# Ledger of designs, part 44: miniprotein binders against q53ft3

Target 1, 195 residues: q53ft3
Amino acid sequence: MFGCLVAGRLVQTAAQQVAEDKFVFDLPDYESINHVVVFMLGTIPFPEGMGGSVYFSYPDSNGMPVWQLLGFVTNGKPSAIFKISGLKSGEGSQHPFGAMNIVRTPSVAQIGISVELLDSMAQQTPVGNAAVSSVDSFTQFTQKMLDNFYNFASSFAVSQAQMTPSPSEMFIPANVVLKWYENFQRRLAQNPLFW
Below, E stands for the ipSAE of ESMFold2; O stands for the ipSAE of OpenDDE; V2 stands for 0.75 times the mean of E and O plus 0.25 times the DockQ between their complexes.

## First folded at step 7 (miniprotein)

Design s10 (at its last look DockQ between E and O 0.85; V2 from the best seeds 0.00; counts 0 for: pae O 1.55 > 1.5)
Fold by ESMFold2-Fast, scan of step 7:
Structure s10 (fold): chain B 195 residues (1-195), chain A 83 residues (1-83)
Amino acid sequence: as target 1 above (195 residues)
Amino acid sequence: SVEELAEEIRRALEYIQRIYERAKKLLEQGDVEKALRALQLAYKWAKIALERAQELGLTELIEEAQELIQQIEELMEKIRESQ
């Protein structure tokens, strides 16, 4: 249902389920991370009237998690970019994950997703310095995402067994991949939220 | 690809199955209210997974989702009868 992307790292799509409505992605070596993208994978949406509150945690000096609300993802806005570099020394407020008694390695940060009613989410205040709102910052991050995706797509091939009597490998001309990349960059320059 | 879409549905059903198991544990601990909320979430998400599997013609996932929905409905009905 959910994905988590850090520039230069393998995308994560297998969240750890820590409660009936709470999911977590581990972020090892978090001190090198500036931005994190949290997104819906697209096939399974939230139930009507629900969304996800996105939290970030890092271990304090005692190894205890400090949870901070970063923002939200919903069916209407299924992806969000967060700057976490400024939050690693911040202070957290009261939040749902704080009651989970989650114990973990002091060097690992986490992204948490709490599935909640949209009305409940509207009553919550994200930390002020997490959301990436500038077009330039978003475009720079998106360039790194495109590089990672392009490298992934160019490195691997997928068989379409269901389309042939016998399984066979399908090939895509390099020009098609390049045209997609160029088209995506052009569209981003015109409207960063087109996708 | 269809395989990637099927993988997301399969993983969603795994999450929903765990929600169902957590709801049963909550009932054993006497927390009926929290158990019902968990079952309602599981039910809504399982129906979404079923609908998507049906749209894509994924027979095995359709059957898995239907079985899970039935288990959720039966447990919710037992709770209703006992209240």
Scores: ipSAE 0.739, ipTM 0.913, lowest interface PAE 0.8, mean pLDDT 78
Fold by OpenDDE base, look of step 8:
Structure s10 (fold): chain B 195 residues (1-195), chain A 83 residues (1-83)
Amino acid sequence: as target 1 above (195 residues)
Amino acid sequence: SVEELAEEIRRALEYIQRIYERAKKLLEQGDVEKALRALQLAYKWAKIALERAQELGLTELIEEAQELIQQIEELMEKIRESQ
């Protein structure tokens, strides 16, 4: 139902269900994370009249989780980008995860999704500057993500002459990745919200 | 791919199953209202999962979804009868 993406990391599609209406993604090495994308996978939407409140948690100086409301995802807005880098030293607010003893490693932050009624969500106020509202910021984040992927993929590139025969493995030509990258950039430039 | 979608549906059904089990526990604790809310959510999601499984012709997942829906309905009915 939910996905979580950090630039330069594998997409997470297996959230931990911590309650009947609450899901959590772990974010290791959270101090290096600037932005996170939360999105619906598209197969199982929210039930009618419901959405997701997205929270971020990080350990405080005592190792206790501090939760902050980042924003929302809905069927109408199935993805959102959040800036979390500036939140790591902030104060926590009331949150639906507070009563839950979620086992975590001290170096691991969490993204929590609370499934709630849309009308209830409207009464909540996200922390300031968490939502990436500017098209430029979104574009920059996406560009960095794409660059990271391209750099990662290209690091494995070998010439035909350098290939070791492995009949059990499938190979993707580097030019295919490049073409995908170029096409994605073009689409991004035309409409940063094309997905 | 169909396989990827199937996996997503399977995972959803697993979540719904957990919601159902939690609802049972809530009932044991005497929290009927919260249990009903949980079951209602589980029911709605299970119906969606069933529809998606049917659209893709995923027989096993259809059966699992149907069974789960039945379990949810039965439990909801029991709650109504006890009120």
Scores: ipSAE 0.337, ipTM 0.745, lowest interface PAE 1.6, mean pLDDT 82
Fold by ESMFold2, look of step 8:
Structure s10 (fold): chain B 195 residues (1-195), chain A 83 residues (1-83)
Amino acid sequence: as target 1 above (195 residues)
Amino acid sequence: SVEELAEEIRRALEYIQRIYERAKKLLEQGDVEKALRALQLAYKWAKIALERAQELGLTELIEEAQELIQQIEELMEKIRESQ
């Protein structure tokens, strides 16, 4: 029904059901996460007239859970990217006459999806601008995916002297992958919507 | 693949079964309104799951969805008659 994706991590597709209409994904080491993608898998949609309110939960400075509304997913908008880097548990600030950092322990945050009537969702206000503008979110996600692809592909690069003969296989020189990567990055930086 | 789609349907039926079980507990606690809301959600999703299983020809999942729908309908009817 639902999926949850963080760049560089395995996709989660088996939400924990915590109530008849509420589903949760755990986010371990959440302090290293800046964005999360929440989406519908596609086979089992929301019932007509319903959608999902998406929440982020983290422990506050006292260890108590704090839930914040990030935004929504619906049958008409079945995926969304949310910025969570500014929503994490509060931490102490250093001050100019000495430093005392609040001790921080990484803990598990959660993404929650609450199945609700669309009319009820329209009355809710997400925290700040947690949902990144579609252009900015697309650009950031795409850039991270491009970096990941290039790093992955380059890890298999071999010199011409190291190639293994295989008549049933086709090979692509690493330079063409690099040129594609550089060209795409350049065009994305100039017009994030060219894609 | 069809197997991945079947797994999504199977997981959805598991969630729906738990909604049905929760609705029964809500009735035991006397909370008829909450129980009916839970059953209506379970019914709508079970009908969707049945349609998807039928489209894919997944005979075992079709049977499971049909049994769950029957249970949900019977409980909703019982509630309606007792009021």
Scores: ipSAE 0.723, ipTM 0.903, lowest interface PAE 1.0, mean pLDDT 76
ESMFold2 (binder alone), look of step 8: mean pLDDT 90; pTM 0.887

Design s11
Fold by ESMFold2-Fast, scan of step 7:
Structure s11 (fold): chain B 195 residues (1-195), chain A 83 residues (1-83)
Amino acid sequence: as target 1 above (195 residues)
Amino acid sequence: SVEELAEEIRRALEYLQRIYERAKKLLEQGDVEKALRALQLAYKWAKIALERAQELGLTELIEEAQELIQQIEELMEKIRESQ
């Protein structure tokens, strides 16, 4: 249902389900990450009236996860790009992952997706520095990401017939990836701010 | 090919099946409210997965989605009868 993409890394499409409405992607070596893309894969949309609140966590000085709201993905806006390289801990923040006992290793950040009602999401305030609002910066980053993603998909498709899928390995349906690439590029060309 | 689209549907159904199992455990523990919320979410998404599988003619996944929907409906009916 969901994907997570970081420049220069393998795309993730197998989120870890930690609750009925909560999904997580691990981001190892997060200190080297500037931007993260979160997106819907395209075949299974959110139920009507629902969307996903996107959170980011990293260990604080005590080694405890600090969750911050980055933004949202919805059926109408199924992808978003976030800048995480400058985030600080949010003191007193309230979030749906607060009660989650999510085990993680040192230097590993996480992206969390909480499936929520759209009305509930409209009342939430993301951290100010996360969403990418610069059109030029976003367009260049997006083009680079699309090229990287398409190259990965092509490589996977060539080797798919010879692969034995493992439960620990990500699986990316080539047709879904190509359809997502085409749709995202079309939308970006029509409205660079559609994300 | 349709087989690539089938993988996303199959994975979604695996997520939804786990939600169903979680809801059963919550109900056994007396947490009816959480169980009902979990079932309602699984139900809505299972209906979407069924529609997509039907559009693609994926018989195996159609049957899997229909079975899950039936299990969810039966558990929700049990909850309704208890209230």
Scores: ipSAE 0.704, ipTM 0.893, lowest interface PAE 0.9, mean pLDDT 77

Design s12
Fold by ESMFold2-Fast, scan of step 7:
Structure s12 (fold): chain B 195 residues (1-195), chain A 83 residues (1-83)
Amino acid sequence: as target 1 above (195 residues)
Amino acid sequence: SVEELAEEIRRALEYAQRIYERAKKLLEQGDVEKALRALQLAYKWAKIALERAQELGLTELIEEAQELIQQIEELMEKIRESQ
């Protein structure tokens, strides 16, 4: 139903269900992430009158999650791009002596999707700097993201004859990526705000 | 491809099944209101999955969706009768 994409990383399409209405994607090594894309895969829409509130969480200094509302995805706007750089609390950890002799453990952030009534979602306020707000910025970022993602994915393209058997690895056919890219490009050209 | 579409439908049914199982646990705990809300959500997802599987002619997924919907409906009726 849901997908989560970060430039230069494998797309995630298997959210973990943590409640009847709540789903999460893990974002390892999140300090290197500036933007994240959350989208509907296209086959299964939200139930009528419902949509998804998109949250971002990162571990605080005690390792506890801090959830922030980024925005929304709906059947009418099934994709959204969020800037998560600047939402992460790193100012306290930047003290030179406070970070001495601390073994850096990789931190895992999460994207959460809460399936909610549209009326309920309308009453919520996302954090101010998360959504890509300007049309020019959105269009430029999206085009750059599409190009970078397609180029990155195609750099790993091999014929079936060249594939090494690896049952634990998930593979996505190049045709699926190409069709998604072409459909997205076409829709973006028609309406940059369809996200 | 049909295989990729089938995978999304199957995943939606898996989510709906887990919601159904949660609703049963909520009933055992006496939380009828939360159980009914969970069943209604499971029903909506399962119905969407059924419609899409029917449009695509995916027989196995049609059968899985119909079975889940029947289980949800039976549990909802049981709740109604007990109130």
Scores: ipSAE 0.701, ipTM 0.903, lowest interface PAE 1.1, mean pLDDT 77

Design s13 (at its last look DockQ between E and O 0.40; V2 from the best seeds 0.00; counts 0 for: pae O 7.7 > 1.5)
Fold by ESMFold2-Fast, scan of step 7:
Structure s13 (fold): chain B 195 residues (1-195), chain A 83 residues (1-83)
Amino acid sequence: as target 1 above (195 residues)
Amino acid sequence: SVEELAEEIRRALEYFQRIYERAKKLLEQGDVEKALRALQLAYKWAKIALERAQELGLTELIEEAQELIQQIEELMEKIRESQ
């Protein structure tokens, strides 16, 4: 039903169901994340009159989750880009004296999707500056994300002569990744919202 | 690809089956109102999955969706009769 994408990371399409109407994606090392994309996969739309409220959660100073409403995805608007870098609450707490480093709770954030009535969603106010709504901004962001992923994947390319035998390991030819990249760019140029 | 579409439907049906199982447990606990809300949501989702599976001719997923819908309908009727 849902996907979650972060530049330079594997796309997630298998949300954890935590209630009949609530789904969660884990975001490890969230402090390095600036943007997340939440989207419908396209085969199973929301039931008529329903949509998804998108939340972001991070651990507070006590390690407890703090949920913030980022925005919405609906059948009419099945994908959204959110800037989360400004929402993290790690700023302003400082100890100017000493060199103590306290071991923190693991830096794992979550994207939550709550399936709600559209009328109910209309009454909610997302946190400011989270949504990226410009088509040009979306296209530029997506192009940067594609470039980042391709460069990251290519950085692990090795010739067949350099491969170590590993029977349980699977490999993808580099030319397959390149073909996917070129195909995606072509489709994006034709329709920035095709996915 | 058809394989990717089929995989999305299959995963969706797993989510909806879990909603159904949750509704049964809520009923066992006496929470009829929450159970009915969960069943109504599962019903709407399962009907969508059935329609998509039918459009794509995915026989196994059609049968799985029909079975889930039947289970939901039977449980909703049981609740109605007990009120």
Scores: ipSAE 0.747, ipTM 0.920, lowest interface PAE 0.8, mean pLDDT 79
Fold by OpenDDE base, look of step 8:
Structure s13 (fold): chain B 195 residues (1-195), chain A 83 residues (1-83)
Amino acid sequence: as target 1 above (195 residues)
Amino acid sequence: SVEELAEEIRRALEYFQRIYERAKKLLEQGDVEKALRALQLAYKWAKIALERAQELGLTELIEEAQELIQQIEELMEKIRESQ
């Protein structure tokens, strides 16, 4: 149902379901993470009248999890980007995950999604600095993500002369990736919120 | 991939199964109205999951979805009969 994306890392599409209405992504080495994108996979929508409250958890000085509400995802807003770098020293808030003993490594933070009624979500207040408020910050994050993907993909690029026959493998021409990248950049420049 | 979609459908069905179980607990608590709403919700979305499983030809998930739907229907019928 949910995906989680950190720039420079593989997309996570397998959330751990820790309760009937709660899903968790692990974020190893969370100290290096500035932004997280949470999105619906599009396979199964939220039930009618429900959405997802998105929380971030990091260990405090005592190793106890500190949970903060980042924001929301809904069928109408199936993705959101959150800045978490500035939250690492923040205070915790009330959260739906408090009663759950989720096993984690000390260096691992978590993104939690709680499926809740939309009416209940409307009464909650996210931490003020979690939402990407500036177009510039959003653009920068997107650009970094795109650059990372391009660099990753291009690292596998070989000329036709260098190709080893592998009938079981499919190949994508590098120019296709480049064209995608250029088109995406153009759209991003025109409207950073085009998606 | 089909495999990824299959896993998503599986997880969704598990979620709706838990909603079904919650509805049973609500009934035990005497909250028939909430139980019925929960069952109706689970029913609706289990049907969607079934359709998607059918589209992908996922036999095991089809069976699981059908079983869940049947369980929900049976429980809803019991509620109606008790009223």
Scores: ipSAE 0.020, ipTM 0.216, lowest interface PAE 7.7, mean pLDDT 78
Fold by ESMFold2, look of step 8:
Structure s13 (fold): chain B 195 residues (1-195), chain A 83 residues (1-83)
Amino acid sequence: as target 1 above (195 residues)
Amino acid sequence: SVEELAEEIRRALEYFQRIYERAKKLLEQGDVEKALRALQLAYKWAKIALERAQELGLTELIEEAQELIQQIEELMEKIRESQ
């Protein structure tokens, strides 16, 4: 039903159901994440009159979750990009005492989707802006998305010696994916808004 | 591909089955209103999943969705009879 994507990482499509109307994705090493994409996979939409409120949760200094409303996904707007880098402010992870070598332990944040009535969602106010705010940020995010897609697709590559016959399947040679990737990169470098 | 769509429908039906099981627990706890809301949500979603499975000719998923829908309908009727 839902997907969650971070540049440079595999897409997540298997949300953990934590309540009848609430679904979550884990974000390990969340301090390194600046943007996240939340989207509908498309096969199973929300029921009529409903949509999804999207939340970000990170552990505070005591390990307790802090939840913040990022925005919404609906059948009419089935994907959104959220900036989360500015939402992680709190007690610092760095000592102020000079050159001490502090190794950060990664902690797990969460993206939560709460299925709600559209009327209820209209009364909620997200924190900050949910949109990509500049061409440079958009270009970086898009490049990371391209890398993620290519790494994902290439992880399923098999040599000709490893193939088994599968007449019910359609296959795409890995070279086609590489050519698409190279062409898209070239166009993005020439005009980041070409799409 | 059809296989990818089938996996999405299958995962969704697993979520909806869990909503049904949660509704049963809510009834045992006496929270009838919350249980009915959960059942209505699962019902609407399961009908959507049935429609998608039918469009794709996915016989096993059609049967799974129909069974879940029947279970939900039976439980909602039992609740109405008890009120």
Scores: ipSAE 0.709, ipTM 0.898, lowest interface PAE 1.0, mean pLDDT 77
ESMFold2 (binder alone), look of step 8: mean pLDDT 87; pTM 0.830

Design s14
Fold by ESMFold2-Fast, scan of step 7:
Structure s14 (fold): chain B 195 residues (1-195), chain A 83 residues (1-83)
Amino acid sequence: as target 1 above (195 residues)
Amino acid sequence: SVEELAEEIRRGLEYVQRIYERAKKLLEQGDVEKALRALQLAYKWAKIALERAQELGLTELIEEAQELIQQIEELMEKIRESQ
């Protein structure tokens, strides 16, 4: 039902169920993570009138989880990107995971998904300094990254007549880069999380 | 692929099964209201999983979903009778 993605790591699609309405993904070595993407897999949606509140936690000095609300995913907005770098220890946690004594190893953070009524979710305010981005924002960021890559690569393109032979170097025609860019942009428009 | 869709449905039904088992434990602990809410969530998700399995013609998952729905309904009925 849910997925969790960190750049440079294997996608996680098997959340650990810790309560009837609460699911968790482990984020080992979280100090190296800047952003986390949480998304619905698409086959099994939330029940009508429900959605998911997305929380982030890390162990404090006593091994107790510190939960912070990052944002939401719903059937209407089934993915979101969250910035977790720079988050600090929470104070006075009144959260859905509060009845759970989940002790984790140091350097292992968690993403929690609490399945809640949409009306309940609308009354909540994210706590902390986490920056939340929509799928649209993620798509725009990715397209900008692709544009930068294409422009950078194109700046090194040379004509066949200007190439100096070097057996240890490989050259890719500029048209191949353009075709890759067009294909990736098209795929990204169809599914922003395909990669 | 159909195989990937089937895997998501199967995992969904595993989550439903765990909700059902947690509801039974909640009843054992005397928390009838939480157990009923858990069963209602399990029921809704099991129905969704059943519909998806039916659309894809996945016979084993259809049967598994139907069995879970029946168990959930029976337990909810049992709770109602005991109130």
Scores: ipSAE 0.609, ipTM 0.868, lowest interface PAE 1.4, mean pLDDT 75

Design s15
Fold by ESMFold2-Fast, scan of step 7:
Structure s15 (fold): chain B 195 residues (1-195), chain A 83 residues (1-83)
Amino acid sequence: as target 1 above (195 residues)
Amino acid sequence: SVEELAEEIRRTLEYVQRIYERAKKLLEQGDVEKALRALQLAYKWAKIALERAQELGLTELIEEAQELIQQIEELMEKIRESQ
């Protein structure tokens, strides 16, 4: 249902289910992470009237998780990019061997997705400026451009019965264009920064 | 690819199965309301997974989804009868 991407790392598409409506992705070595992308994989939408509240959790000085609401993903907005670098307040690696001396504080953060009613989500306030609006706009623009190109290319499609032999023209089957479009759209949905 | 779409459907049915098992335990503990809410969510996900499997012609996943839906419906009916 869900994916999670960090630049320079393998995409995660297998969330760990921790409750009937709660899923998590582990983020090891979270000190090196500035942005996280959370997205719907595209085949299984949320049930009608529901969406996902996206949370970020890091271990505090006592090793306890501190959950912060980053934003939302919905069927209408199935991907979001979040800046988490500013949310790791109190990072204790002040020495070259600092991590060796913080045995009780794990170095693993988590992204949590809570499946909730849209009405319930509307009552919640995300932390400051975690959501990256410019990337969301870029993803939407790219999808619109992709749709425009596919529609343009498809407008030239003709059946073989309508084709006349022409050695100066090359023809590409419409299904090849459709396969490319679907693959690009899928990749964009999974990783808006893949290109 | 169809293989990637099938994997998402299969994983969704795995999540639904876990919700079903959790609901049974909640019911044993007397948490009827929580069990029913969990089953209703499981039912919604399973129905979506079934529709997608049918659209893609994935016979094995269609059968798995149908079996799971039947189990969920039976447990929900049992809850209604006991009220």
Scores: ipSAE 0.659, ipTM 0.894, lowest interface PAE 1.3, mean pLDDT 77

Design s16
Fold by ESMFold2-Fast, scan of step 7:
Structure s16 (fold): chain B 195 residues (1-195), chain A 83 residues (1-83)
Amino acid sequence: as target 1 above (195 residues)
Amino acid sequence: SVEELAEEIRRALEYVQRQYERAKKLLEQGDVEKALRALQLAYKWAKIALERAQELGLTELIEEAQELIQQIEELMEKIRESQ
């Protein structure tokens, strides 16, 4: 359903489900991360009338998680790029993940996706500076990120004849990577602010 | 290959199954409201997964989705009867 991409790291496509409507991706060594891409994989859409609110969390100086709303992904806008470097301390207000008992190590941040009604999402305000605001900068950045992701993923492509049973390894079909890349490029070309 | 897209459908069904199991646990604990919320959302995802599996002709995933949908419907009916 969902993917999470950071430049120079392996793409994550296996979110941890922490509630019926809540999914998380772990981001170790988060201090080195400037941008995160969150996207729909393309086969399973959100249920009609629903979308995903995207949150970012990192441990504060006391090790407590602070969740911040970054933005949204929907069937109509299935990918988004967020700048997480320089985010301020949390607002201190209540949010969907606030009541959850999530135990994390001090050096690991998380991206959270909360599946919500579109009407409910429309009433929420993302934190400032999280979304990439410049259309030209956004387009250049996304093209570079897409190229980096596709080239990196493709470097690990092997034919079925070369594959051996390996219980500790996960293989992402090259076709899935290519389909996501093509879909995102098409969406970006039609509307650079689709996210 | 169309079959390579099966992984996303399979993962969606895994999430659905986890929520079905969670709902049974919640019912054991007396939390009917949380159980229903979990089942209702899981049902929606399962129906979508079934539709995609049918479009792609993935017989095993069609059967898995149908079985899971039936189990969810039966549990929801049990909840209705007990209220």
Scores: ipSAE 0.715, ipTM 0.900, lowest interface PAE 1.0, mean pLDDT 77

